# VHH binders against Epidermal growth factor receptor kinase substrate 8-like protein 2 (EPS8L2): the designs that were tried, part 1

Every score and structure here is a prediction.

Target 1, 157 residues: Epidermal growth factor receptor kinase substrate 8-like protein 2 (EPS8L2), of Homo sapiens (Human) (q9h6s3r46to202)
Amino acid sequence: MHETSQYHVQHLATFIMDKSEAITSVDDAIRKLVQLSSKEKIWTQEMLLQVNDQSLRLLDIESQEELEDFPLPTVQRSQTVLNQLRYPSVLLLVCQDSEQSKPDVHFFHCDEVEAELVHEDIESALADCRLGKKMRPQTLKGHQEKIRQRQSILPPP
Structure headers, positions and changes below count from the first letter of each chain, unless a header shows other numbers; antibody chains aren't numbered by Kabat.
F, E and O stand for the ipSAE by ESMFold2-Fast, ESMFold2 and OpenDDE, each averaged over both directions (binder to target, target to binder). V2 = 0.75 x the mean of E and O + 0.25 x the DockQ between their complexes.
[cut] stands for letters that were removed.
The coordinates of atoms that the task and the answers printed are left out; those that the model quotes come from them. Centres of patches stay.

## First folded at step 4 (VHH)

Design p1 (from d9a with S56R; framework vhh_8h63_2)
Fold by ESMFold2-Fast, scan of step 4:
Structure p1 (fold): chain B 157 residues (1-157), chain A 123 residues (1-123)
Amino acid sequence: as target 1 above (157 residues)
Amino acid sequence: ELQLVESGGGLVQAGGSLTVSCAASGFTVSSNYMGWSRQAPGKERELVAGIYSGGRTYYADTVKGRFTISRDNAKNTLYLQMNSLKPEDTAMYYCARGRYKFTGYYHPYMDVWGQGTQVTVSG
């Protein structure tokens, strides 16, 4: 069981990973962030990032209003970006829910803690989530549905 | 359905004032990042003002001190109050909703757009 961790972060940018944005890889997104950073075109938003056993949550720092919830299965990648930006400690998240055609790349500056520590916490939560899914026994719901379908196609006496 | 409808545009003399409005349906303006962008023929679209769900605001340097973004939660309407208008402010003005409540200032991911309202400043 993963206990809820909480970190003060600043949101830097979010990009859609799509050919129309000229972003087809995480490296493309990092290059775009570097370009914006070098031109001083990044406007940051302070927030709290929570890590628990079900999701990553972003909350407003003052009101604690939920800004976003990323269920762990929707988090495709967590990565640090170090010494490539004017920000010394950057966390990168790639997220995609089942209704999205393209993933989003989110960048955060970690103010109170190094991005490496936040990344390790997220990777631990993701690993626990993936291990739990893999060890889960086959669901009875699917098995019962097959039985019902077989019974319904039999001719009545 | 999710919809934004702008109104209040028109012709105004340089130095004058104008307020444009944006009525939302299918969602609440107070719960989202909302922004105003403008585009003149042959120019790139520019984000001029934004307001976060918590009430914090952003303004482009071109309009800072002259424009004010606000919202009326009871009317579910976003406003842009424009003072000391210049001919360079002539543009089609669009309101938009941010995909995320934490949408970054530069290159905000907007998922709902209005059709626009024309503001013409004569000199």
Scores: ipSAE 0.207, ipTM 0.471, lowest interface PAE 3.4, mean pLDDT 81

Design p16 (from d9a with T103P; framework vhh_8h63_2)
Fold by ESMFold2-Fast, scan of step 4:
Structure p16 (fold): chain B 157 residues (1-157), chain A 123 residues (1-123)
Amino acid sequence: as target 1 above (157 residues)
Amino acid sequence: ELQLVESGGGLVQAGGSLTVSCAASGFTVSSNYMGWSRQAPGKERELVAGIYSGGSTYYADTVKGRFTISRDNAKNTLYLQMNSLKPEDTAMYYCARGRYKFPGYYHPYMDVWGQGTQVTVSG
C-alpha cells in the first residue's frame, strides 16, 4: 500500500516511560526533553527515517545501515511537538515491542520537512495497518481453507 | 546469561593515563552499540563515550580529545583509554550494551550494565 517514504531527521532523545524515571506520560517525556534542551544536554544524531507499509526504519545517513526497525504494530502513538522546544518541528513516537514491559518514547527534530508532514504519513501507515489487521479474517472460511491446505500438503517422507 | 565485567580501574595521578576494560559474555560487542558511563560522588551518571556496531564513535564534550573508546572483537572486549586525567574524572566507570544500535545522550538506551570499576585521580 504505502511506498517507502524517506525523511532526514535528527534524533534528540529516547526515554523509557517508567515511574523510576518520573516519566509516566507523554507530557512527562516532553517536559524532560525541554529540560535537557534548555541545559544544552541533547546530543543529536542525523538519521534517515523511512515509513513503509510494514514498519518505521531508522538508518545511518552515511552508510544507510539499519539502526532500528519498529514494526507498525509496535508503534502505539505518533505526535508532533511544535513551538514548545528550541527545535521548532519535533516528532514524537511511542513504541513498545511484545518483549518490552514498558514503552519507549523517541523524539526527532524534522528540519528539512515539517514534523506534521512526517506525522501524517506515519498515521496513514498506522491506519492502513490497523485496517488490514481487522480485514484479515479470523473466520470459519479462513479456518476451513487452512484445513484444506493441511490435507493437500503431505509431510516429507 | 548476558554479562559485562569491568576491570582496570585504580588510582592515578593527574596528567596520567589509564585503560579500563569490559569483557562481554552471552553476546558480541561488535554487533551492538556499546558505551561507557561514569558516576562521581553526588552527581548523576553521564554517558562519556560510545561506539556503534559499524565503528563510529561518540564522546561527551568533557572527555573529547582525551578519551578513546575501542573494542577487540576476537577478545569480545570493550576498552576506554583515558589520557590527561584530571581530578574531575574521578568516578565509578560502567560499561553497557545499548538497547538500540544508535547512541543517545541518556543511558536508558542501555539494557545490560556492568558492576563498575573505580577510577580515582589524585591531584
Scores: ipSAE 0.120, ipTM 0.439, lowest interface PAE 4.4, mean pLDDT 80

Design p2 (from d9a with S53K; framework vhh_8h63_2)
Fold by ESMFold2-Fast, scan of step 4:
Formats: structure tokens, sequence, C-alpha cells
Structure p2 (fold): chain B 157 residues (1-157), chain A 123 residues (1-123)
């Protein structure tokens, strides 16, 4: 179980991973971000990133209004990008919900903490989520029921 | 149901002005990135203007200085005021909602689209 962690971040860019945008890989997205950064064309938005056992949440830093909620099953990848940008500590998230045909790549600058710390927290939450789905409670209850039924049909001494 | 309905298109003479409108249902325009895209025959769809949740705006170089995007929160309506229209502005104009409230500055992902309204500039 994860307690809710909260990090101050700056959103740098979001790209659609689509061949029409010439972004077919995370490396393509990173390269595009580097190009925008070098041309000083990144417009940043400050926000709070929350990590809990159900989702990643983005909140407006001033109003605390929820900007987005990424349920953990929709988060495909978390990665850090170091020293390739004007921003030394960048977090990358790949997200895709059930309504999307293509994933999105989100980039955040982590200004109060290192992106590696945020990434590790997210990776831990994702691992726990994956484990929870694999070990479904119904499966465990079914196994317990089968044991009980097997015990019931045992012949008396 | 999430819906966008455009109106206000038509025939206008070169040098003239026209305002197209987009009425939203099922969500609020003030809470989302909103944009206007256009598509002319034989050309790819182009994002011409956008307005972020916080009120900041984007304009494509082709329309900068001539077009103005705005919204009326009480009417839940998005507008595109087009001035100094050129024959090259002839296109079907589409209103769209950005998927994310923070959607990327250069590559807004649109998840709700209107049916479009035709703008034809003569001359």
Amino acid sequence: as target 1 above (157 residues)
Amino acid sequence: ELQLVESGGGLVQAGGSLTVSCAASGFTVSSNYMGWSRQAPGKERELVAGIYKGGSTYYADTVKGRFTISRDNAKNTLYLQMNSLKPEDTAMYYCARGRYKFTGYYHPYMDVWGQGTQVTVSG
C-alpha cells in the first residue's frame, strides 16, 4: 500500500505517439523535446503530481483543482531523462486509456526533487498495481473453496 | 454526451470579416484546452488557433494578427473572429476540445470534434 506522495513539477510537453507526428518511439519524443528546448519554445505549467495506489493525479498548484487523473493501468511507462535538456531533471510518462488508439508521452521537469525519486515512487506503485491484478482475490477465494469441498468429500475414518 | 456544434460559416468577400461559433454540451469550454482547426481541399488539417484553460492563446503563423480565439463561459461557447480574410482561408473549420487540460503547447491532442462549418472567401 502506498500513501499519497506529492511532488512539485512543471509540465514541459505532451506528444501523441503517432506516425503522422513522426513520433513512433519514446526516443522520437525525447528528440522532439530536445529540439523545442534548444529553440526556447517550451511553455511550462506548474502543477502538483500525486502518486497513490490507484492513480497518478495532476493538480493545479494554485487552485488544487484536478487537471488529470491517470489510473495506474493506463500508465505504460515511467522514465527519467537527464542532462539532455535545459532542464536537468525530467520525468517521462507514457499513458494510454481505453478510448485512445495511440499512447501519449508526457514530460515534466522536477524542480524540488530529482526526477529519479519521482520515477522510483511511480515504478513502485505500478509494480504493486500489476501484482494486485495478477493475484486476484477471486482466485484465492476459489482455491480456498476447492480445498474446503475436497475436505468435505473425504471418507470418514 | 460530449458534443461540439459549429455555426456561422458562409461566403465572404476577400478583405471581409466573419465570426464562427462553437457551442459545447456535456462539458465546459473554460475547463479545457479548446481549438480551431481547418482543412482546405487537398491539404492536411491545420490547427489555426487554441486557447488554454488559463486563457493563454496560440495562433498559427498563417493567421496570426488576423484571427482571434475567445470563449464565453456563460454561453459555454468558443469563437473564432476572422479578419482580413483571404481566398487561402477557404476551408472547413472545425472546433475541438483538447484531451488534457494541460495539453502540449505545440501538439494539442483533440478528443472531441465538431462537424465543421464551411468558410468560403471569394475574390
Scores: ipSAE 0.125, ipTM 0.408, lowest interface PAE 3.9, mean pLDDT 80

Design p22 (from d9a with F102Y; framework vhh_8h63_2)
Fold by ESMFold2-Fast, scan of step 4:
Structure p22 (fold): chain B 157 residues (1-157), chain A 123 residues (1-123)
Amino acid sequence: as target 1 above (157 residues)
Amino acid sequence: ELQLVESGGGLVQAGGSLTVSCAASGFTVSSNYMGWSRQAPGKERELVAGIYSGGSTYYADTVKGRFTISRDNAKNTLYLQMNSLKPEDTAMYYCARGRYKYTGYYHPYMDVWGQGTQVTVSG
């Protein structure tokens, strides 16, 4: 069982983990982020990150429109990246759905909360999901691409 | 089906201008990050311009100040206006859609690609 948590974050970058991008590991992705940051090539987007027992959701901060839904089984790793240049508190997510041959790496600056706290909350949700403490979400049927932003999300109470 | 079709490529003299277009079907250009990439013979594909769903734009240093990315939401079409063209701008130009509305700044993940349109700049 996991309650819905909500965090104010800033999106920094999303990369594919592919040899053509010279990003074959999380460390490669972190180096790329540092390089972009040093060249002032990062345009941040403020959003809400929600953690619940089905998925991680990204919402537009003003409208609360759903920007993305990552079903928990598609989240391969959550990690913190601390004290990298101007971003002292960074959350890193590695996500891959069944339609992708390579995972994506997402970076968020946690400006109102420590990335470590967000990471711990996500790891708790992932652990509960892996232990089977809840029914398998409909999105796990391999329909993540088609229903991630719609009928797969739990309606508000 | 999701599709992008480029047009407007051709031969142009150095110092000239050219606009390439990209018509989208199956989705709306205003709802996605859209970009233009190019690939010259023997070189890797390079992202030259991008436009975020919110309207912010990106340009590679090699084209900054000369190229302008824009979109016409009513026509569901993406454009790249190329001014002060140089022989080194000779390449196949591809339009693409970013996977996420917030696709990363420098190397966006693109999930829909066009077939490309050839731009040749003579000296």
Scores: ipSAE 0.113, ipTM 0.397, lowest interface PAE 4.4, mean pLDDT 79

Design p23 (from d9a with S56K F102W; framework vhh_8h63_2)
Fold by ESMFold2-Fast, scan of step 4:
Structure p23 (fold): chain B 157 residues (1-157), chain A 123 residues (1-123)
Amino acid sequence: as target 1 above (157 residues)
Amino acid sequence: ELQLVESGGGLVQAGGSLTVSCAASGFTVSSNYMGWSRQAPGKERELVAGIYSGGKTYYADTVKGRFTISRDNAKNTLYLQMNSLKPEDTAMYYCARGRYKWTGYYHPYMDVWGQGTQVTVSG
């Protein structure tokens, strides 16, 4: 049990890591996103990304409905993508549920918060989960306060 | 038990109209991204219309202004109203549920598909 971080993000794309899609690595997914972006085939969706000690949650900004819940054990990788897209601040997540034979790669543009800060918050939550902790390290308390001041905040239902 | 069943296809003359429907069971259409795709012989499958859980819609440039996607929550049914039909609209039309509620429309992944309904437009 601890404080939930919230970030305003734009979803750019989701790809399944599958040979039929020619995506066998994160680098393949990044190349595909670059190609779609250059051909103006990206439809962005405004979302709230929440980070807590159990999961990463996506909420639709417009309807405030929960779009997805990624339990932390299903999040395999968090990464920033710099200088390869027209968007300066991109977050990449690789997620795989136990029921899935192949992982999914998700891309988000972080327009109000640097992707590096979102990535660090996620890595902290993942590290706490792997260690069996239910609380984020106190060393991040000041950093989380600063991030919170920069976030788009929508009231809960 | 999770299923999509299309109906309403048929033969229609150029300039005519047709509505195809897709009845869902095992899940709720209003809670998911839903789409209509089509495939003509020798061509790649094309996403022609989509509707997000929140109600936002997408249309391919080939059908904008002619096709309308909608849903009836009480009947748990998805619809595609097709107006000003052209011979090039002749295809097998498939109803599908998006893998995620927020799957990007330029590159959507669908995890549940119907068997399709044939639409033939005579010239």
Scores: ipSAE 0.193, ipTM 0.466, lowest interface PAE 3.9, mean pLDDT 81

Design p24 (from d9a with Y100W Y106S; framework vhh_8h63_2)
Fold by ESMFold2-Fast, scan of step 4:
Structure p24 (fold): chain B 157 residues (1-157), chain A 123 residues (1-123)
Amino acid sequence: as target 1 above (157 residues)
Amino acid sequence: ELQLVESGGGLVQAGGSLTVSCAASGFTVSSNYMGWSRQAPGKERELVAGIYSGGSTYYADTVKGRFTISRDNAKNTLYLQMNSLKPEDTAMYYCARGRWKFTGYSHPYMDVWGQGTQVTVSG
């Protein structure tokens, strides 16, 4: 069985992890985001983040058109950022494909669901992928249903 | 075959209005970040207005309240409506497509550019 999770997120920033950008670690990237946030220099883009057994996908909310695709083998790290930002629920992804000399660090605000929920789902998909499996664990279906129920009881924006 | 073609530039008197247009081919305007940049003689190129795929807009402080960016999805065309024009607005105006990816900034990275349309504001 093939299952896809979908989350409403706001993209906050993407940085290239490179010495020329003064970003050589995830902590450097977080500090840069905190600095931009404190100066109100973050302009957000709302999008859908999908997690499936092959990749992480970013889609336009209205059209459902694919903005980006991260094959699971290219996702090096998934992490939540503890309360250091004006955005209380932040997901961090480090991605690098074989054609890139340097990784990218992506930051998303998860306002309808906790970033920890999204992070756990991604970690589950990454673990399954590393074991050579093409299907996600069955527990994900229950997890998605809880998220869906939580979202459905929220008033429309 | 990705193309952006600007039109609608010209000579306008100070205080006047002008609308420039940008027709896209090979991709969909509504599915991308789109922006207008300008470059005056001897000056660096400046991003003046942007519209994100979801419809949110950005304006530089120099044009905020005077310029309006919009799009017509059926015509696959981007517009910049310029009101209360000043001699300082004289520049070559460029249309560009942005990517959601950013390099060290919270702004979209521009990867497809038009050839530009000249706007001249007389005093």
Scores: ipSAE 0.016, ipTM 0.231, lowest interface PAE 6.1, mean pLDDT 78

Design p25 (from d9a with Y100F Y106S; framework vhh_8h63_2)
Fold by ESMFold2-Fast, scan of step 4:
Structure p25 (fold): chain B 157 residues (1-157), chain A 123 residues (1-123)
Amino acid sequence: as target 1 above (157 residues)
Amino acid sequence: ELQLVESGGGLVQAGGSLTVSCAASGFTVSSNYMGWSRQAPGKERELVAGIYSGGSTYYADTVKGRFTISRDNAKNTLYLQMNSLKPEDTAMYYCARGRFKFTGYSHPYMDVWGQGTQVTVSG
């Protein structure tokens, strides 16, 4: 049974990490978010953030429709941004799948629990995912390959 | 291949109503996040309305209560119904498909854009 944690969050912004956008680091993205906040140009979208053993999911708060699914291997970084905005508790996610040439940076205000607790849950899920990948799929492939190599070295009957 | 074409813009008196349309080709509007943005001369482009694939909607504070975003799945067309128009609503209106099913509404990332339709509201 994979337990799913669910948090009510407000999406603040998403930026593409690209030199053309003047965003080459998460610090650049944070600076841009602060600038937008100071000019009152942040429009929030309420949604549910779910954390499970396979992915992070964003759902529409009313319809429960899946807005985005971030498989855990595509989540490069989880970080908190505290007391730098009118929002006291902000979660930052860096995501990039194999189809993307550039990472995306997502910002959420966490209003039910502190962003630190959401971040902790995500880091736990990421750690478990990395451990599972090493032990299960990679181990099975390695075992099969060693069997094939041993069969190949033996002279045919 | 992927295309959005706006229509329905024009001149309207303050207090009047207008509906602009956006016909999609090469993809389905009901399966994507879709939005309407506008840009007036000398101003930054702003997202005014958005609709998620599941039907949930977003409206900028400047248009809440006056504008309604909708879609027709059979016609694969996105609409923006504009009521109680003000001279400040004068702009080129663009429809777009979101890169994500959600968007950073303050700085939305759209991957398919239309060429726009002009809406002019006289005093």
Scores: ipSAE 0.086, ipTM 0.408, lowest interface PAE 4.5, mean pLDDT 80

Design p26 (from d9a with G50A; framework vhh_8h63_2)
Fold by ESMFold2-Fast, scan of step 4:
Structure p26 (fold): chain B 157 residues (1-157), chain A 123 residues (1-123)
Amino acid sequence: as target 1 above (157 residues)
Amino acid sequence: ELQLVESGGGLVQAGGSLTVSCAASGFTVSSNYMGWSRQAPGKERELVAAIYSGGSTYYADTVKGRFTISRDNAKNTLYLQMNSLKPEDTAMYYCARGRYKFTGYYHPYMDVWGQGTQVTVSG
């Protein structure tokens, strides 16, 4: 039983960060989303975003079937975009797995408080992952005990 | 093995019509976001049409009203019907499957691509 945070979000858009899409930076992606939201109708999808100690998971809101799984090492950046888009509170994720030559940028609409909360939770999970924290408790005492069992030591004076 | 194979390209006179097809293997077209993109020499690749699992469609302004995307689930095949063709429609046409089930309305990221089929409009 590990702690899992769950948030209700609406997916707005996913862009590949590539020159063919005219997106070479996060700022380019934000400008693209602003342009699309002003000129065209964006089709949104409601989903659940789960944050755990191994990954970010996206689940369908109705069926709870997994739509996507982003292992934490593949998440390069988490950012909020407030008061710059037609949507008041947006979460931005930059993800890239080992087989991708280009990163993806994902946008989700959240309430203002919720986007900040989701971002902070993700940053905490990423920090723990990058520091090498383990889900399964491990102790130096256990490792030292195994070493003592395998090796003879000289008796004390 | 996941594959998409296009066919039906060719030479057509301006004002004519052409249908290109895309046969899928290893997955089902009805369960995925599917699209048609095109690329002319020296130009960026452009998404021209897309279809969502629920049947909703997208069309680029350059082709809206002239092109129609459809699928035949029994044949596991995606189609692009092109009417009122113009010389500027000349390009290599590619079909593709969307990488994510939550692909946005515009600029979807595709993970499976066909080899392309050439469409040339003269006149």
Scores: ipSAE 0.177, ipTM 0.447, lowest interface PAE 3.2, mean pLDDT 80

Design p4 (from d9a with Y106S P108V; framework vhh_8h63_2)
Fold by ESMFold2-Fast, scan of step 4:
Structure p4 (fold): chain B 157 residues (1-157), chain A 123 residues (1-123)
Amino acid sequence: as target 1 above (157 residues)
Amino acid sequence: ELQLVESGGGLVQAGGSLTVSCAASGFTVSSNYMGWSRQAPGKERELVAGIYSGGSTYYADTVKGRFTISRDNAKNTLYLQMNSLKPEDTAMYYCARGRYKFTGYSHVYMDVWGQGTQVTVSG
């Protein structure tokens, strides 16, 4: 049975982790985002982020059309970025598909729910994936339930 | 079949204007990030302009204020309107679809490319 959490987020930026972009670490990507934010060169896109036991999905707010699907094995890292940006509640995802030679770093502003809560839900899903769908720690299960109750769960079209 | 076909290139005198177009088949331009890149002989390919699925646009500093990217959803076609053309704008112009239906202006990851249309500016 599939349990899906859903969050309203704003996409801020996506960077390729490549030496040609001067981005060889997550810290380099964060510094670039801070620089773009300070110069008001970020154009945001509002979307829905869904977390389930197979993947992270991004959906268009109006149409509910799937914009992207990140299978959990392709999600290398989930992290929060706090108090370093004009956006105080930022989620960072590092993703790499088997067809990609370089990872992508995605940044989202979480204004409906704190980025830390979204991050914990994602970490819980990743932990379940890594443990072959074994039981999650009780504290994480309790936290995930609270997150789900705070969000509107909307089925895909 | 996913395909992009450019047209509208040609020879233009410096100071003139030209519009190049890109017809898409197998997917919808309005639901994707779309961009225009150019490559002059002996130079690296440069991203010139981009349009987000939501309508926000990006322009390289070299063309900002002179070029305009747009799309016609009914015709499933992407356009690049080029004004005040300079000899330095001479290049093969390519349209492309972004891998993600969302992208930032800092870097665009493209997965579908057209064959290009040549723009030559004399002067």
Scores: ipSAE 0.064, ipTM 0.363, lowest interface PAE 4.6, mean pLDDT 80

Design p5 (from d9a with Y106S P108Y; framework vhh_8h63_2)
Fold by ESMFold2-Fast, scan of step 4:
Structure p5 (fold): chain B 157 residues (1-157), chain A 123 residues (1-123)
Amino acid sequence: as target 1 above (157 residues)
Amino acid sequence: ELQLVESGGGLVQAGGSLTVSCAASGFTVSSNYMGWSRQAPGKERELVAGIYSGGSTYYADTVKGRFTISRDNAKNTLYLQMNSLKPEDTAMYYCARGRYKFTGYSHYYMDVWGQGTQVTVSG
């Protein structure tokens, strides 16, 4: 599919949703992220998040090499984190593939767009995947084009 | 097959240095989140150092300033340089590949493990 949205994000943390980690809900994961953030133990990785009709992809911001691919059926949940972190715009994803016994919870700071917009795009893709549709709103593509054009990242000469 | 093989452990005096190595087969260390964890008798396994695919590093407070994680892409090998070793650093040291190239700080995020190499600090 040619329909791909792209967002500049910073990865904040990934936690396994497991009792051994004291994380049995997304609220537990959010509390752990808040604790790490308050202790300045968050180590951010800049990347590009792409949403298409098959998957969510994470790419290295400079080379655009694929870091991870989350097929849409493996994405269980997408949500925004409401005003609990030093970061104003946080996206939470819950993902689990067939090889995992427990889900992962991923947190991203969304730089140039509201996390709500990224969440909306992901929810649209998930809904279309579940219903066998492959279409997303064109206005999101226009927004992504503007974001990409604002990026100050240049390939080495 | 996907494999990690540790080496370089041994007996060292307190205040000394030791480098442990981890050779990877079936995948590339520079393309993955890699980490070192340790487990001492009667204690929980602790993640002590990690390196993201992009090269950023993490260290546990217990080893920060003393340990350095690095990789040699030509040798496809992960290293942990340990300086100013203390008796409390005595443990079995494990290298591991993260499930994701950006995987966080828990040893549970690792999907490929080495067999471990014993480091004993006397003193």
Scores: ipSAE 0.149, ipTM 0.425, lowest interface PAE 4.1, mean pLDDT 80

Design p7 (from d9a with S56K Y106S; framework vhh_8h63_2)
Fold by ESMFold2-Fast, scan of step 4:
Structure p7 (fold): chain B 157 residues (1-157), chain A 123 residues (1-123)
Amino acid sequence: as target 1 above (157 residues)
Amino acid sequence: ELQLVESGGGLVQAGGSLTVSCAASGFTVSSNYMGWSRQAPGKERELVAGIYSGGKTYYADTVKGRFTISRDNAKNTLYLQMNSLKPEDTAMYYCARGRYKFTGYSHPYMDVWGQGTQVTVSG
């Protein structure tokens, strides 16, 4: 039985990790987001982020239509960004599909749960995927009294 | 192959209205996030309006209530209707396609760009 974690997030920005964009590192992407945030250029989209054994899924919060699916092998990095933005709880994902020549860097504000907890869940899923595991341990049990986390268990396909 | 071509720019008096259009070829506007960005001399490019594949629209605070983004799926064309124009709206207006269904707000992240159409507001 596959376990799916679900988080309410706000998408802040996505950047191409390319020298032509002056983004050759995650730190470059973070600096760019800080600049956009300080100039109030950021508009956000609310969505649901789901973490399961196969992928990270983004769904529209109102319709629950799938906006994107990131198979776990395409997720190169998960990281938190704290206290550098008006949004203190930011999740950063670096993703690259086989059809892409350059990685993309995605930023999400985690408003119902701390970005650290979402990051830990993703890291657990990535580690299990890399080891060939098909089951994920529950990683957020210690913080549920403080966090409005939704966690669902889906039957296997 | 993948192309966006803007048209409809021009000179308009403050308080007036103008519609710019963007014709797409090689892909379908209704299947993608589409946006309008603008750049005035000496300023950075800013995203002013966006429309997601599902039809939801978003606007920069500077244009909210005055501008309307829309699309005609049969004509595969994106529009920006601009009302109550101000001199500070003077800029080159660019049409762009977002790489993901959920993004397009950032100009570095758009993967297909038009050549732009100049809008000049006098007063």
Scores: ipSAE 0.153, ipTM 0.432, lowest interface PAE 4.0, mean pLDDT 80

Design q10 (from e2F with P100T; framework vhh_brivekimig_d4)
Fold by ESMFold2-Fast, scan of step 4:
Structure q10 (fold): chain B 157 residues (1-157), chain A 123 residues (1-123)
Amino acid sequence: as target 1 above (157 residues)
Amino acid sequence: EVQLVESGGGVVQPGGSLRLSCAASGFTFSSYAMSWVRQAPGKGPEWVSSISGSGGSTLYADSVKGRFTISRDNSKNTLYLQMNSLRPEDTALYYCARETFRYYGSGPYFDYSSQGTLVTVSS
């Protein structure tokens, strides 16, 4: 049984793993983030990352409203990136749900705890999920409502 | 409650200047990146400019680079858009919006936006 853990993190970037973006591996995504951190200012946002027995959740730091929900079966990989970026402790997540044609790679700076500790907590939750421990089903209605409220507009140059 | 209230819209001649303001309340303003978005008559929304929570980073659409400047005053919870060398094609409703999540290359996602202020560039 996995208790809900909560961590203060800074979101650094999310990339779609797409050949057109030259991101076909985690290493490609890390290289792109390193390049952006050197040439451009990283666009950071403070968030709460929750780990429980059903999903990883990103919450708004102030309102605690859900920004993203990653059901554990959709989390393909959790990894730390140490001492390769301006940030000393970076968490990397690869996520893909059944409606996505391509995975997403998410990067977070962990300023509350070491990224390794967050990674270990996530790996524990993923292991419990993969072993078939009884989990409450995810509610798709909540996810669909959140998507419906998003307003995506033309990408920046 | 989260509120974004705009001011500064109006009618100007081509080549003129206008400054839009967006007063934010109900949240920690400095913790959120903010954007300006516009919608011209009969067209879809177009992202114009973004600024990071600290004000340290700015991004601009190619159509406004060199003419528009986004800025913020976190002590006053206010976002600004300075618009110079205005063109008839800049005529639109302008919205300020709070960013919630950003996918690199696909742009920002918003959870709150203002009601919009009309900017008309005509002679």
Scores: ipSAE 0.033, ipTM 0.428, lowest interface PAE 4.9, mean pLDDT 81

